# Designs tried in a protein design chat: VHH binders against Low molecular weight phosphotyrosine protein phosphatase 2 (primo-2). Part 10

Target 1, 164 residues: Low molecular weight phosphotyrosine protein phosphatase 2 (primo-2), of Drosophila melanogaster (Fruit fly) (p82891)
Amino acid sequence: MGKRSQKSSVLMVCVGNLCRSPIAEAVMRDLVARAGLQGEWHVESAGIEDWHSGHQPDERALNVLARHNIEYNGKARVLAPEDFLEFDYIFAMDLSNLAALRRMAPKGTTAKLLILGNFGLKPDERIIEDPYYDIGEASFEEIYRQCSIACRNFLKQARLKQIM
Short names: E, the ipSAE of ESMFold2; O, the ipSAE of OpenDDE; V2, 0.75 times the mean of E and O plus 0.25 times the DockQ between their complexes.

## First folded at step 4 (VHH)

Design f5 (framework vhh_brivekimig_d4)
Fold by ESMFold2-Fast, scan of step 4:
Structure f5 (fold): chain B 164 residues (1-164), chain A 122 residues (1-122)
Amino acid sequence: as target 1 above (164 residues)
Amino acid sequence: EVQLVESGGGVVQPGGSLRLSCAASGFTFSSYAMSWVRQAPGKGPEWVSSISGSGGRTLYADSVKGRFTISRDNSKNTLYLQMNSLRPEDTALYYCAKDRYYDSSGYYFDYSSQGTLVTVSS
């Protein structure tokens, strides 16, 4: 339909595009690069709200990525209507993000709207929680762990054509 | 449909204690941060406390820190606020709120109920 790239495309979404979705983007891109699949996959992130467009991610998000040898230089951007036509998969971090995506999706949406944590995480840990209420960096390490498991399992399922 | 039902308000003397409860339904309770917000007569809303979806992190307004404790029981879909050492300035209508988001301009909530009245007077 409206897809403009030969690559399979993923958009990671959270509220502000400062913490969870930049980590998920960076982790997914790292996994793709390590597998030699950068010619087959395109990965971006965006926020539901536009408060932080143009800003760098939260320092704690950049710190957790650096501890795992992942450099990230992306800037926050807001989710656009064209994203629903151009991306194959749009991942929400939590149920509030998913509900917002469903409300925003225009008529003719071709993207699959999914919870990232449904791919390989246990039911009681599938929600990648907003760490903005948290003190320090421990919760960011947990987000990195959740994203690593989920992105790896998503890539496995996509390769097996098991995603509906 | 999101529903939030508060209870536990009442009249208490200075130095007393009350425990507020909020029964939640219509959404996956453990997936959302929850907050308590209060509104005193003739004043705007004041954020009191927040708790993460897992219950692992809590935040308090400086005016209540050390006196109030927020908690949740995800198996019962219930939010609590334990209020100790109550002061006349704690008199307000107390609302529980399902967090939507917050930023430098303030806290934003998807939904709250009609609230429960707490009166601290002698």
Scores: ipSAE 0.000, ipTM 0.123, lowest interface PAE 14.6, mean pLDDT 82

Design f6 (from b01 with S57K L59Y E102S Y103S S104G S105W G106Y W107Y; framework vhh_brivekimig_d4)
Fold by ESMFold2-Fast, scan of step 4:
Structure f6 (fold): chain B 164 residues (1-164), chain A 121 residues (1-121)
Amino acid sequence: as target 1 above (164 residues)
Amino acid sequence: EVQLVESGGGVVQPGGSLRLSCAASGFTFSSYAMSWVRQAPGKGPEWVSSISGSGGKTYYADSVKGRFTISRDNSKNTLYLQMNSLRPEDTALYYCAKDRYSSGWYYFDYSSQGTLVTVSS
C-alpha cells in the first residue's frame, strides 16, 4: 500500500526521532494541510537509531509545537531499509545524519538524500543542530524557525517543478 | 573492540536503592557522551538518562527525574546510575550506551547483556 502511493513522500530523519525530525514532520504536515495538499503529500519521521521506538517526542519539542498551535501525536520509529525505496525524499537535519543515511542506504535506493536546511536557510544557518543536550527551550524555538523556513521553501520549489 | 560491561542490578523492595555501574574500554571515554537505557519485559527501549563527556551536563527522563542520578568517573572509565525511591515500574534490563560519534547521539553498543533490576512487591 505505501509502495503504491501516488503521493509525493517525505521522511524527516534525525538520530533518535525525538526532537528535530518530529518537529520537521509536524511543521511540514501543517504547511501541507494549510495549502490543501494533503492529498498530494505524505510526511513521516524516523530515527537512525532505535533507542526510542514507540516513545513520545521530547516534551520540549511538543511544547514548541503547541506554542505554534500544532498538535503532534506521532511516536518515534526507527529508519527501515524499505524507507529508502518507498520515500521520494529523505531529509537529514545535519551532516552527521546525512553521512549515516548514505552509509545505511541499501543497493537500489531510489530516495533523494538531502539536508533539510539547504532549502531557503542562510549558509551559516543550514544545519539544524541536535538540541538533546541543550538546557531550556530556546534551541527548540530555533529548530521550529529553521524547519518552518526550510519546509516552506522546499514545498515552493517542488510545486514550481510540478507546474513547469 | 569497544566493550561496555554493566553491573549492580539486583532485586530490591519498592522505595529501595541500587547503584548501577558500566565499565567502558576500547575508546577514549571522556570524549563521548554516555547514556542509560532500559527495556522492561514486553516493551520497547526507554531512554533514562545522559551525561556529557566532561560530566558537566546531565539529562533525565521525566519518569526518573529527581529519583535517579547519573555520574561518571573519567579516570576509571566508569559510568554510574544511582537509583533511589525505586518503583515496580522501574523493573527492566538496564543498558549503558555510548554515542557512536563524539558529537552525535548514537548508541553503538546496545547489544551488550545489560544488568537486570527487579523491584518486587
Scores: ipSAE 0.000, ipTM 0.139, lowest interface PAE 15.3, mean pLDDT 82

Design f7 (from b01 with S57R L59Y R100Y E102G Y103S S104G G106Y W107Y; framework vhh_brivekimig_d4)
Fold by ESMFold2-Fast, scan of step 4:
Structure f7 (fold): chain B 164 residues (1-164), chain A 121 residues (1-121)
Amino acid sequence: as target 1 above (164 residues)
Amino acid sequence: EVQLVESGGGVVQPGGSLRLSCAASGFTFSSYAMSWVRQAPGKGPEWVSSISGSGGRTYYADSVKGRFTISRDNSKNTLYLQMNSLRPEDTALYYCAKDYYGSGSYYFDYSSQGTLVTVSS
C-alpha cells in the first residue's frame, strides 16, 4: 500500500496483542498527546498470531493503564503484510517477536524492525517479557515501567534523528 | 486502604551510608512492584529504583547505579533501600510508592510522610 500519512508511524507488536503491545501503544500515545505531537505521530499495535483478533486486552493490562490514568479502547488485530510497508517503525517486545517479524517481512519492507527495550533500558532489562502466565499484577506494572522508559527515549532519539 | 510508612532517614556525611525501610499494609504486597521516589528541595519528584513483586528484577536510575540497592522481604511486607557512597545531591525526602514509574508518569500520587535524608559535611 505504501505510506499515505505525513506522520511518523509506529506499530507495537507482541504475540497476541493482548498484554504487552497494547500497553506500549497506550503509553506512546499518551506521551505523544502530552507533548502535543499527535499531529506528527501515528501509533498502533498488532499481534503476530491471529489468536485474539477483535478481543479487548487482558484485564490486567487495562487495569495497569487505568491506575496510571490512561484509557485504552483498542481491540486486538493480527499483523498484516501491508504493515511492513506502511509503518516507519515496528517494535518487538522480545527476541522471539523480533525473529518472527524478520521471517514475516516481505520483499520491499521499508519499516525498521526494532526491540522496544533497546531505547533506554539496561541490556539485562531490554526484553519486555510475556506476563500472561504470571500471578497478580506486578509483572504488568513492570511492563508499564519498561514501556514508559523505552517510548520516551525512542521519541527523544527519533526527534534528534539518532535512530539507526 | 493502602498504608506506606517510610523510616531510616537522617543526617549523614558525604561517603556515608543509610538504609531506608518502608512498611506496607492494606494490599497484597507480593503482587505489586514497589519503587523509591525522592524529591530534593526545589525539585520535582525523581524516580530512584524499582523492584518486581517477586524481587527477581530490580531497576535503578543512572544517578544511583552502583551505589544504591533495592530489596524486599515479602514475608514482612517491607521494602528496603540500601544507600552507599552518599553525596550532597542525594539530599531529598524519600518516598516508597506502589505502582509508580517516574520516567513514564507525569503525575505521582502518594500520601505517606516520607523519610528525610540530608547529606552534609
Scores: ipSAE 0.000, ipTM 0.123, lowest interface PAE 16.8, mean pLDDT 81

Design f8 (from b01 with S57R E102D Y103F S104W W107Y; framework vhh_brivekimig_d4)
Fold by ESMFold2-Fast, scan of step 4:
Structure f8 (fold): chain B 164 residues (1-164), chain A 121 residues (1-121)
Amino acid sequence: as target 1 above (164 residues)
Amino acid sequence: EVQLVESGGGVVQPGGSLRLSCAASGFTFSSYAMSWVRQAPGKGPEWVSSISGSGGRTLYADSVKGRFTISRDNSKNTLYLQMNSLRPEDTALYYCAKDRYDFWSGYFDYSSQGTLVTVSS
């Protein structure tokens, strides 16, 4: 049968699918695998726009994942209308991503459109910001930290059936 | 080396219009998506609009959709924001931003001074 019949499914979204959403995907897949839950959860990422479809993630994103012993070989893809029907949860990184998801969602959408950082992050830290203009790699370590906290708390709440 | 210089802000009455410009240098302008981000007094940054490198794709925050139009002239390395039907809630410093692989989601270019838009009677 399909994904929605067998596994709970998550799609991580930012605009280009090159920085934040690949990190969030990789982190959640790693948490799922370490917990032995790969039979229960399916995780992907996508971009709202196809500006860079087919491209490898930003090297700084790959570097932060490698420092945490996570290998990632995904490539950017664009968000498709069927994603809103096939995924249970679609996570935005920031409010602009969420606004775009709400505008694109077709009639009959069954996916829950959510901000990833609402799961366990402090109110002042809930937005997972674009690291593009930050110097050095501290911002990418912060994104990894935010994704790790949020994904752990989301998985806990989902297992307890506390997701609205 | 990346330099962004905003202009076109000012004081306008509710319902009025302004056109913001951003002159870019230090990079291949047509190869990068560009965004407008604003910061209202006492608030954090809010993304307003983005445009792809070719100009073929645009995105808008729900609060400005139908009122603002983003555009670019790659021959002049200039980004524009046409702002119509302005509201007091649009009062903010407006910044243009170079996107690498994603749009601005709350960070400012440290070299940008912004341009002030005040909507009041």
Scores: ipSAE 0.000, ipTM 0.136, lowest interface PAE 15.6, mean pLDDT 80

Design f9 (framework vhh_brivekimig_d4)
Fold by ESMFold2-Fast, scan of step 4:
Structure f9 (fold): chain B 164 residues (1-164), chain A 120 residues (1-120)
Amino acid sequence: as target 1 above (164 residues)
Amino acid sequence: EVQLVESGGGVVQPGGSLRLSCAASGFTFSSYAMSWVRQAPGKGPEWVSSISGSGGRTYYADSVKGRFTISRDNSKNTLYLQMNSLRPEDTALYYCAKGRYSYGYYFDYSSQGTLVTVSS
């Protein structure tokens, strides 16, 4: 009867928290805000490796977000043990990220560890690839497209309680 | 039926100590991480501490590290929070939670909690 309630919480994770996971965070926060759901959803991002903690995202990531009228001013941070107890969903961008999350998850982990691209992307397009060493901005537009589709479909499935 | 009952709160002077308890029922207690969360008057909820199902791993908010100790007794389905060196800013309603509650999470106050008041 007197149940405790909490916001649903999402952590977007990639290797360095500079490219993919900041884009995924910004896209999901924008979708949540446009739907008036900011009281129901909390969204953050983090990196598996502590390479860039405190740094601004890759300028190409900020540029693709700006082209789509999304401002982002977050800073990179490393994934912490408490994240596995605090977040409901932790999204990996690729299979390597997911394997790392599974290895790092402490005993007692309650978060669901998932691939973001499994939500609405085609099977052969479900991996959101690391663009860090790519030349130019085309790969960042593709990441934006993948994140937009996946975040929309995740929010729809979560609302319908279709997430296992 | 999941039931959590907090106790142990009270009024204490700065520098004092209190031990909070949470009696759990309706689920396999040892299988779940447990958390303490607090809400100060007029503020949102703040995660305080978490402990793994086995008790082998503990986590603390920076504001309480070195002062608070989380523990559990799985044979008694009870969660504890030992609070030392209490400060006025620790004044809040304290809640235990099954699994995770943290950060910008909010509570439905239809649930019980235990009030801790630190006053000089």
Scores: ipSAE 0.000, ipTM 0.123, lowest interface PAE 16.6, mean pLDDT 81

Design k1 (from g06 with S100W; framework vhh_gocatamig_d2; at its last look DockQ between E and O 0.01; V2 from the best seeds 0.00; counts 0 for: pae E 21.4 > 2, SAP .719 > .668, placed apart)
Fold by ESMFold2, look of step 5:
Structure k1 (fold): chain B 164 residues (1-164), chain A 120 residues (1-120)
Amino acid sequence: as target 1 above (164 residues)
Amino acid sequence: EVQLVESGGGLVQPGGSLTLSCAASGSTFSIYALAWYRQAPGKKRELVAGITSGGRTVYMDSVKGRFTISRDNAKNSVYLQMNSLRAEDTAVYYCAAHTWYEPYGRLDYWGQGTLVTVSS
């Protein structure tokens, strides 16, 4: 189950693993697959809190992904201490997520803890906001757009660094 | 604009070796990341190996230990040494040059492809 190979590995994190991080995971996994890189990249998502462990994502997240022809069958899980050692990159959606990751990280953590939106988004769009209490699907579509830009730019940069 | 020409493909027995070459014309080759991709019948084009302008290399899992990518900037060439070839390595192999020139964009140059057939 854990990483034991040369694959690059990405963990997408938000609070509950229901809204933002499932979209980010699905988008990144789809991008990796379309680029033919699934043998080189491993992608997962997790939540900071265990409020919804075992549950499917918010229906609005699944609807947005389906409209973009992306299937997602993952279930919510909570972060484990092993994740900080086994993943190369752990992406927070917002600054509160990043602060929680830094607090939870064990001594000797090797994962890079980053804000996903810092990759290619304009300054005023770099925080991928929690949509849970919003009405309708518009905020989820915006999250899809932000993740699409950020994941593509991250992957481009990482591939060039892997071969630079 | 960069033009890429592959050579070195052909028919080879399982377990054999081939060296693919890619020569560039029209531009300074040294500033580009270079890669070999392959496309087998019925499959999508996939990355086989890459080498950065600085010389770092990347390989797909199934070719690690068997294939070696290298570059010679003085000759504007990139090479793929393919050892211990298997039937599943049969594909058209494409040379590519990549650069990054904007946050959201890149320039990609592709060769025409060279066929490698591994068959007994």
Scores: ipSAE 0.000, ipTM 0.087, lowest interface PAE 21.4, mean pLDDT 82
Fold by OpenDDE, look of step 5:
Structure k1 (fold): chain B 164 residues (1-164), chain A 120 residues (1-120)
Amino acid sequence: as target 1 above (164 residues)
Amino acid sequence: EVQLVESGGGLVQPGGSLTLSCAASGSTFSIYALAWYRQAPGKKRELVAGITSGGRTVYMDSVKGRFTISRDNAKNSVYLQMNSLRAEDTAVYYCAAHTWYEPYGRLDYWGQGTLVTVSS
């Protein structure tokens, strides 16, 4: 099966698809929508681990998105081998995610495996840390900030055909 | 729904070692992750180490290489081996169980805490 339709496709990936990658997905979709580019971009998210498949994102993620007027109704799913064939870009939130993606990627995959934070963020802010064990919503707000900057810059560069 | 009981805290000299234990009871089937947190006087509670049901671990930077978190699923227990202890490790250490219940979502349960004092 080839790439998803004629659209450019992005898959946001974190460990459980509960915290970071849902935020990234929601933010990217929001940016795409605001730019009127829904016909050109397809965005999803997935987790490396299967523990929470079918679950809603972390409430803290939803709360932060809601505070920024972004609604998200997705459910967690696990990364599938087919994703490496169907998506143009697969974004890891951190180096551990990236390493996992590289291990999982089939030979001949055409998907670009990238760190999301490499787009537009300062060097010391490029890692989107796992907030799972954090207390409170502060880390989720930071994740939203990082995703907002990164997704915006990625979209800009992609439209200019500057993605390597 | 989940009860946690810590043990193993105490007074130790710098460079010493301690092993903390936490026994979980109740709806342990819902536990996705177990973790150790600590809170020093005047400071916020912070993660020390966490371990998922699948065995994935995470550590705060200052304890990497010194602390090891492990779990025994048969005993519904989690442990924290603390080596090369420092004065700054002094805190009340809390065991935590991070659970997931449909449709309620994530629920966190906490132990009562055990005091670790590192002093010469």
Scores: ipSAE 0.265, ipTM 0.676, lowest interface PAE 1.4, mean pLDDT 92
Fold by ESMFold2-Fast, scan of step 4:
Structure k1 (fold): chain B 164 residues (1-164), chain A 120 residues (1-120)
Amino acid sequence: as target 1 above (164 residues)
Amino acid sequence: EVQLVESGGGLVQPGGSLTLSCAASGSTFSIYALAWYRQAPGKKRELVAGITSGGRTVYMDSVKGRFTISRDNAKNSVYLQMNSLRAEDTAVYYCAAHTWYEPYGRLDYWGQGTLVTVSS
């Protein structure tokens, strides 16, 4: 009821939908495609704030994806109340994102609100930090690494029905 | 609004050392990172080294172990210590201040550029 997709669905969320959540979306979509699971999984991303809707991701995010042979043509969008009913999993990148998701979630929310980095990253490395006010591309390589580990481990746990 | 004043460029022989300095003034509280970029003739501008307000550093691969970036927060200054200089390090070096503004924006300020020539 209210669920738009017949597939298991994932929404990747960060504050502006320019850096972290587009990388996480692209990485998970790539993993799903490589496993032949695009008939079973739907992946999107969104921002908590409506600052950059319609814009391309940060060029550094596109560059790191391209270095790993991942093309991404998505554009930023803001998180909508309907997302909490239509997605099975909504992943926050950091604790501030998670707190915002919890505050925005309407009564009757069916989506599981989770930290992406809880899936396979070490406790001291589980937070995928905002690189927007950072310099260079090293932080974007780190985000790619964190997303690759976390998305792979999430998909493994989901296949084993281990996610509450 | 941030202003940047650069110094320390010059001619040096291969294997030599130089220290570039850059002093920032104005709205320095908005600076989240200070960085050095370079542009050689016929090449695109590239990031050499950067340092965030929290002290995290980043370096391009070809300068790792040879260049060291540091900052003096009391003087609002950033320094690039360049050791074991090579002919390919010849370029105009630019100091940059990367600043934030609300609600979620960035604005960059650039120095005038300082020439570094590595040759005999």
Scores: ipSAE 0.375, ipTM 0.689, lowest interface PAE 2.8, mean pLDDT 90
ESMFold2 (binder alone), look of step 5: mean pLDDT 81; pTM 0.819

Design k2 (from g07 with G54K V58Y I104L E105Y; framework vhh_gocatamig_d2)
Fold by ESMFold2-Fast, scan of step 4:
Structure k2 (fold): chain B 164 residues (1-164), chain A 122 residues (1-122)
Amino acid sequence: as target 1 above (164 residues)
Amino acid sequence: EVQLVESGGGLVQPGGSLTLSCAASGFIFSNYALAWYRQAPGKKRELVAGISSKGSTYYMDSVKGRFTISRDNAKNSVYLQMNSLRAEDTAVYYCATKGYSDYLYPRAFDIWGQGTLVTVSS
């Protein structure tokens, strides 16, 4: 399938597509739906590594989304070369993800490779940390908060043509 | 030179125990998360247990209560204590680390050890 001309497209990326990028995808989809912008935005997520392809997101990720009335039933998938041609924006959660995206990007890449947290978060809060090894759910609430702020601010900047 | 070296694998009977060790070098160990993965014949590589730089732990459902991950920052080592071993735990076990970097330290890395074989049979 070719790129959707009528829609701007976003791909959320973390290492395994189990925690951060599914939350970011679900949050952005929810913001888009609540604003009536489904005709303008397409949102997916993927992992740098294929270790978890086909698996459900981490239960804690699903739980934090449910607490905020967001249902998510996606499955993990690995980042494909075609993604760099089909998506307008590919968001990394941390600097390690961004470095991997830059290494993987094929010649002819049209996607903008960006850090999600650069959109509206304070400098010391810009990195959305991997919560996979954390105990309990507090770190997942923080990721939800970071994604909510960043996705909202990204959408505002994109509408104003301010994405550099 | 970033390096992970696993040891402690071997043959054990069902219900037995093994401790896997992973010795790390070439990075500031205390700042990084470490994980144990395994791969059995015909299956995908799967995350068994992980430990963050702050000591928080994760376990896959099938090993909860049986396996314990720990770290010793003074020895640059991570361990997997495996109790009540089952035939389905038979796999090559890999030690891995994740890179988390900020703009002051732009170098990020993810590395794997060579693996250690665990066979649960009889």
Scores: ipSAE 0.000, ipTM 0.144, lowest interface PAE 16.0, mean pLDDT 81

Design p4 (from e03 with N52Y S57Y G104D T105W S107K; framework vhh_8emy_2)
Fold by ESMFold2-Fast, scan of step 4:
Structure p4 (fold): chain B 164 residues (1-164), chain A 121 residues (1-121)
Amino acid sequence: as target 1 above (164 residues)
Amino acid sequence: QVQLQESGGGLVQPGSSLRLSCAASGFTFSDYWMHWVRQAPGKGPEWVSSIYSGGSYTNYATSVKGRFSISRDNPSKTLYLQMNSLRPEDSAVYYCARSPYEHDWYKMDVRGQGTQVTVSS
């Protein structure tokens, strides 16, 4: 299968599509829109597991986005085999997500399977950890910070054709 | 009859290792995320670690990352926590817990009776 659109396409992936990957999607779409690049980039998110399809993200994820003036109305969906053929980039949040993506990727995969935090975060800060089992909202602010830095640096590197 | 039973706790010196086990019965163990939570005297419960139903995805609290390792054996219906480089602040009753599979898999609905870990000289 060929590319879905003339835009460059990004899929943000975590285990359940409730916390990290919706934040990363919303942050990336906001950065794209603010830079006037919405004609060049398409951004979605998905979960490795089909546990929460059709449901809204975790309230703490929506709250952190709202505090940063980002409205998000997406619903959870599961990763599909076609995604590996249609997206240019599929971002894992952590090493376990990346390992799962590599196992699930069908023969003929054209998408680049990458760790989001490799773009601009320090090596010891590059893993975007699952905040769901953490207490309070501080971990969600950290996820927002990590996603903001990484998405900004990814866009810069992609525009300079440095993602090889 | 859903049951979770922890074992493997004890009194150890700082720097020592312990392996905790949790035996599950009365439900389809492989359908559930499993968790380790601990509670020290006079404190609220603290989440320690979680493992995906299939075993390939794990998470850790910052305080234990790099020292503790969670694993599971679905055929034997057993959850494990390998605790290395133990510190006095790790002293607590350790509980295993499950989360519901259906659309709320990450919320704990059952836990065991606990196993005491004491790290002191």
Scores: ipSAE 0.000, ipTM 0.127, lowest interface PAE 17.1, mean pLDDT 82

Design p5 (from e03 with W33Y S50D N52S S57Y N59Y Y101L H103Y T105R M108F V110Y; framework vhh_8emy_2)
Fold by ESMFold2-Fast, scan of step 4:
Structure p5 (fold): chain B 164 residues (1-164), chain A 121 residues (1-121)
Amino acid sequence: as target 1 above (164 residues)
Amino acid sequence: QVQLQESGGGLVQPGSSLRLSCAASGFTFSDYYMHWVRQAPGKGPEWVSDISSGGSYTYYATSVKGRFSISRDNPSKTLYLQMNSLRPEDSAVYYCARSPLEYGRYSFDYRGQGTQVTVSS
């Protein structure tokens, strides 16, 4: 069927839609809004697994966003087959997420399946890791940093039509 | 260095209440979802409940919903499970567990030694 929106559309994906992908969604929405581009871009997030559908993000994710003056009111949802037809870009946070997206993509997929960190991060920093493996809330600040760099660079490349 | 130590189990009659505790050490307790998992004799492990890092979100297995309450005290690094209206089918070893990701995962990176709960007349 094709796109649900006339805007360019982005879906941020991690396993549960509670930590990394909500931060990436919130960061990109904030960048789009500050640039006056909300008429050109639509941004959502989703999880590969449906275990957390309908719930708010992890408190640490909300806390890091609040420290950067970003309010987020989204709720977790699971990735649907229709997303592969409705979105222009679907971003994985890590290689495991990307492998799952490739496995789930139905015949006729039109979305570009990409690693978010490929946009502006160094090769050894391109993977946005699950913060549960790190000590304290400082790891959420690192995820915010990675998402900010990657989202800014993606928006720049997309507007210059440099993404294949 | 990561340690989880359960306590509070025992032998009780049907309809009784018990409060289980789990003392955590060796990691930043307030950063992690925490779980209660149980295993009855001759059966596989059953996920019982989990709680978000800050305590605002709690989730329960259908079998215990309305009877059990999970809570945590981050300053004391302690996880709790309040078990009310206990039934013989609740008899199991109860484990405190940490997951590297959110609940619903099939594995835990750490769990304790367990505390035995027996509900019988």
Scores: ipSAE 0.000, ipTM 0.106, lowest interface PAE 16.9, mean pLDDT 82

Design s1 (framework vhh_brivekimig_d4)
Fold by ESMFold2-Fast, scan of step 4:
Structure s1 (fold): chain B 164 residues (1-164), chain A 119 residues (1-119)
Amino acid sequence: as target 1 above (164 residues)
Amino acid sequence: EVQLVESGGGVVQPGGSLRLSCAASGFTFSSYAMSWVRQAPGKGPEWVSSISGSGGRTYYADSVKGRFTISRDNSKNTLYLQMNSLRPEDTALYYCAKDRYEYSGFDYSSQGTLVTVSS
């Protein structure tokens, strides 16, 4: 065993770790780096399903990140029981993801299980929808926008409350 | 009602090629994204590739990118996987799925098509 990281830790979760959660991870990591807070925050992403472990994110997700000057070279991984004890915050993208997280959480879970879009998005816009079956790039640009607003507002609120 | 029948598997030497087919029936094929998933002996299932309903977008696992090509013929309700530069680690049962999220509730009654890369 090791001691818990002194950094506050965030895990972004969607079903497959190919579209939404990699975008959210990359966006938050970029915001943290721009603010000089990389010594205070650790950010990862994972999927509820293990079908895509080791694989690159959806090309449209990588393309929208590149359009906004964000490089991402992470690989998909599956959510593990130890994540519920090691991370401070685990963010679901939608209500189905949140329900799955609540079902999977073991006894002794210390992580806060939250909807990412609850931070700064309007109640009717808080759900970050799965873009996988959508046509074109517009849905991925919207995911990027939602993640940017939500991650920025979460970091602001966490700083004010000194939740580390 | 919904039926998917995989075919085209076989034994091939390293560096060889195979083309898998999946014949779909019981639903409007062109309205659904389709995926290929494989399961090697003694291992969990691994997603391989997906294609949008129109065929306009394709996605690949890093392990197969550049070697495999997914395609579909909506007029024939058929999904394909062209596999080139095959490696021993590609040895697996290959399954097609109507929706990649549907196979998290995996139907173990599906037979799949066996691909064996001899070494």
Scores: ipSAE 0.000, ipTM 0.143, lowest interface PAE 14.8, mean pLDDT 82

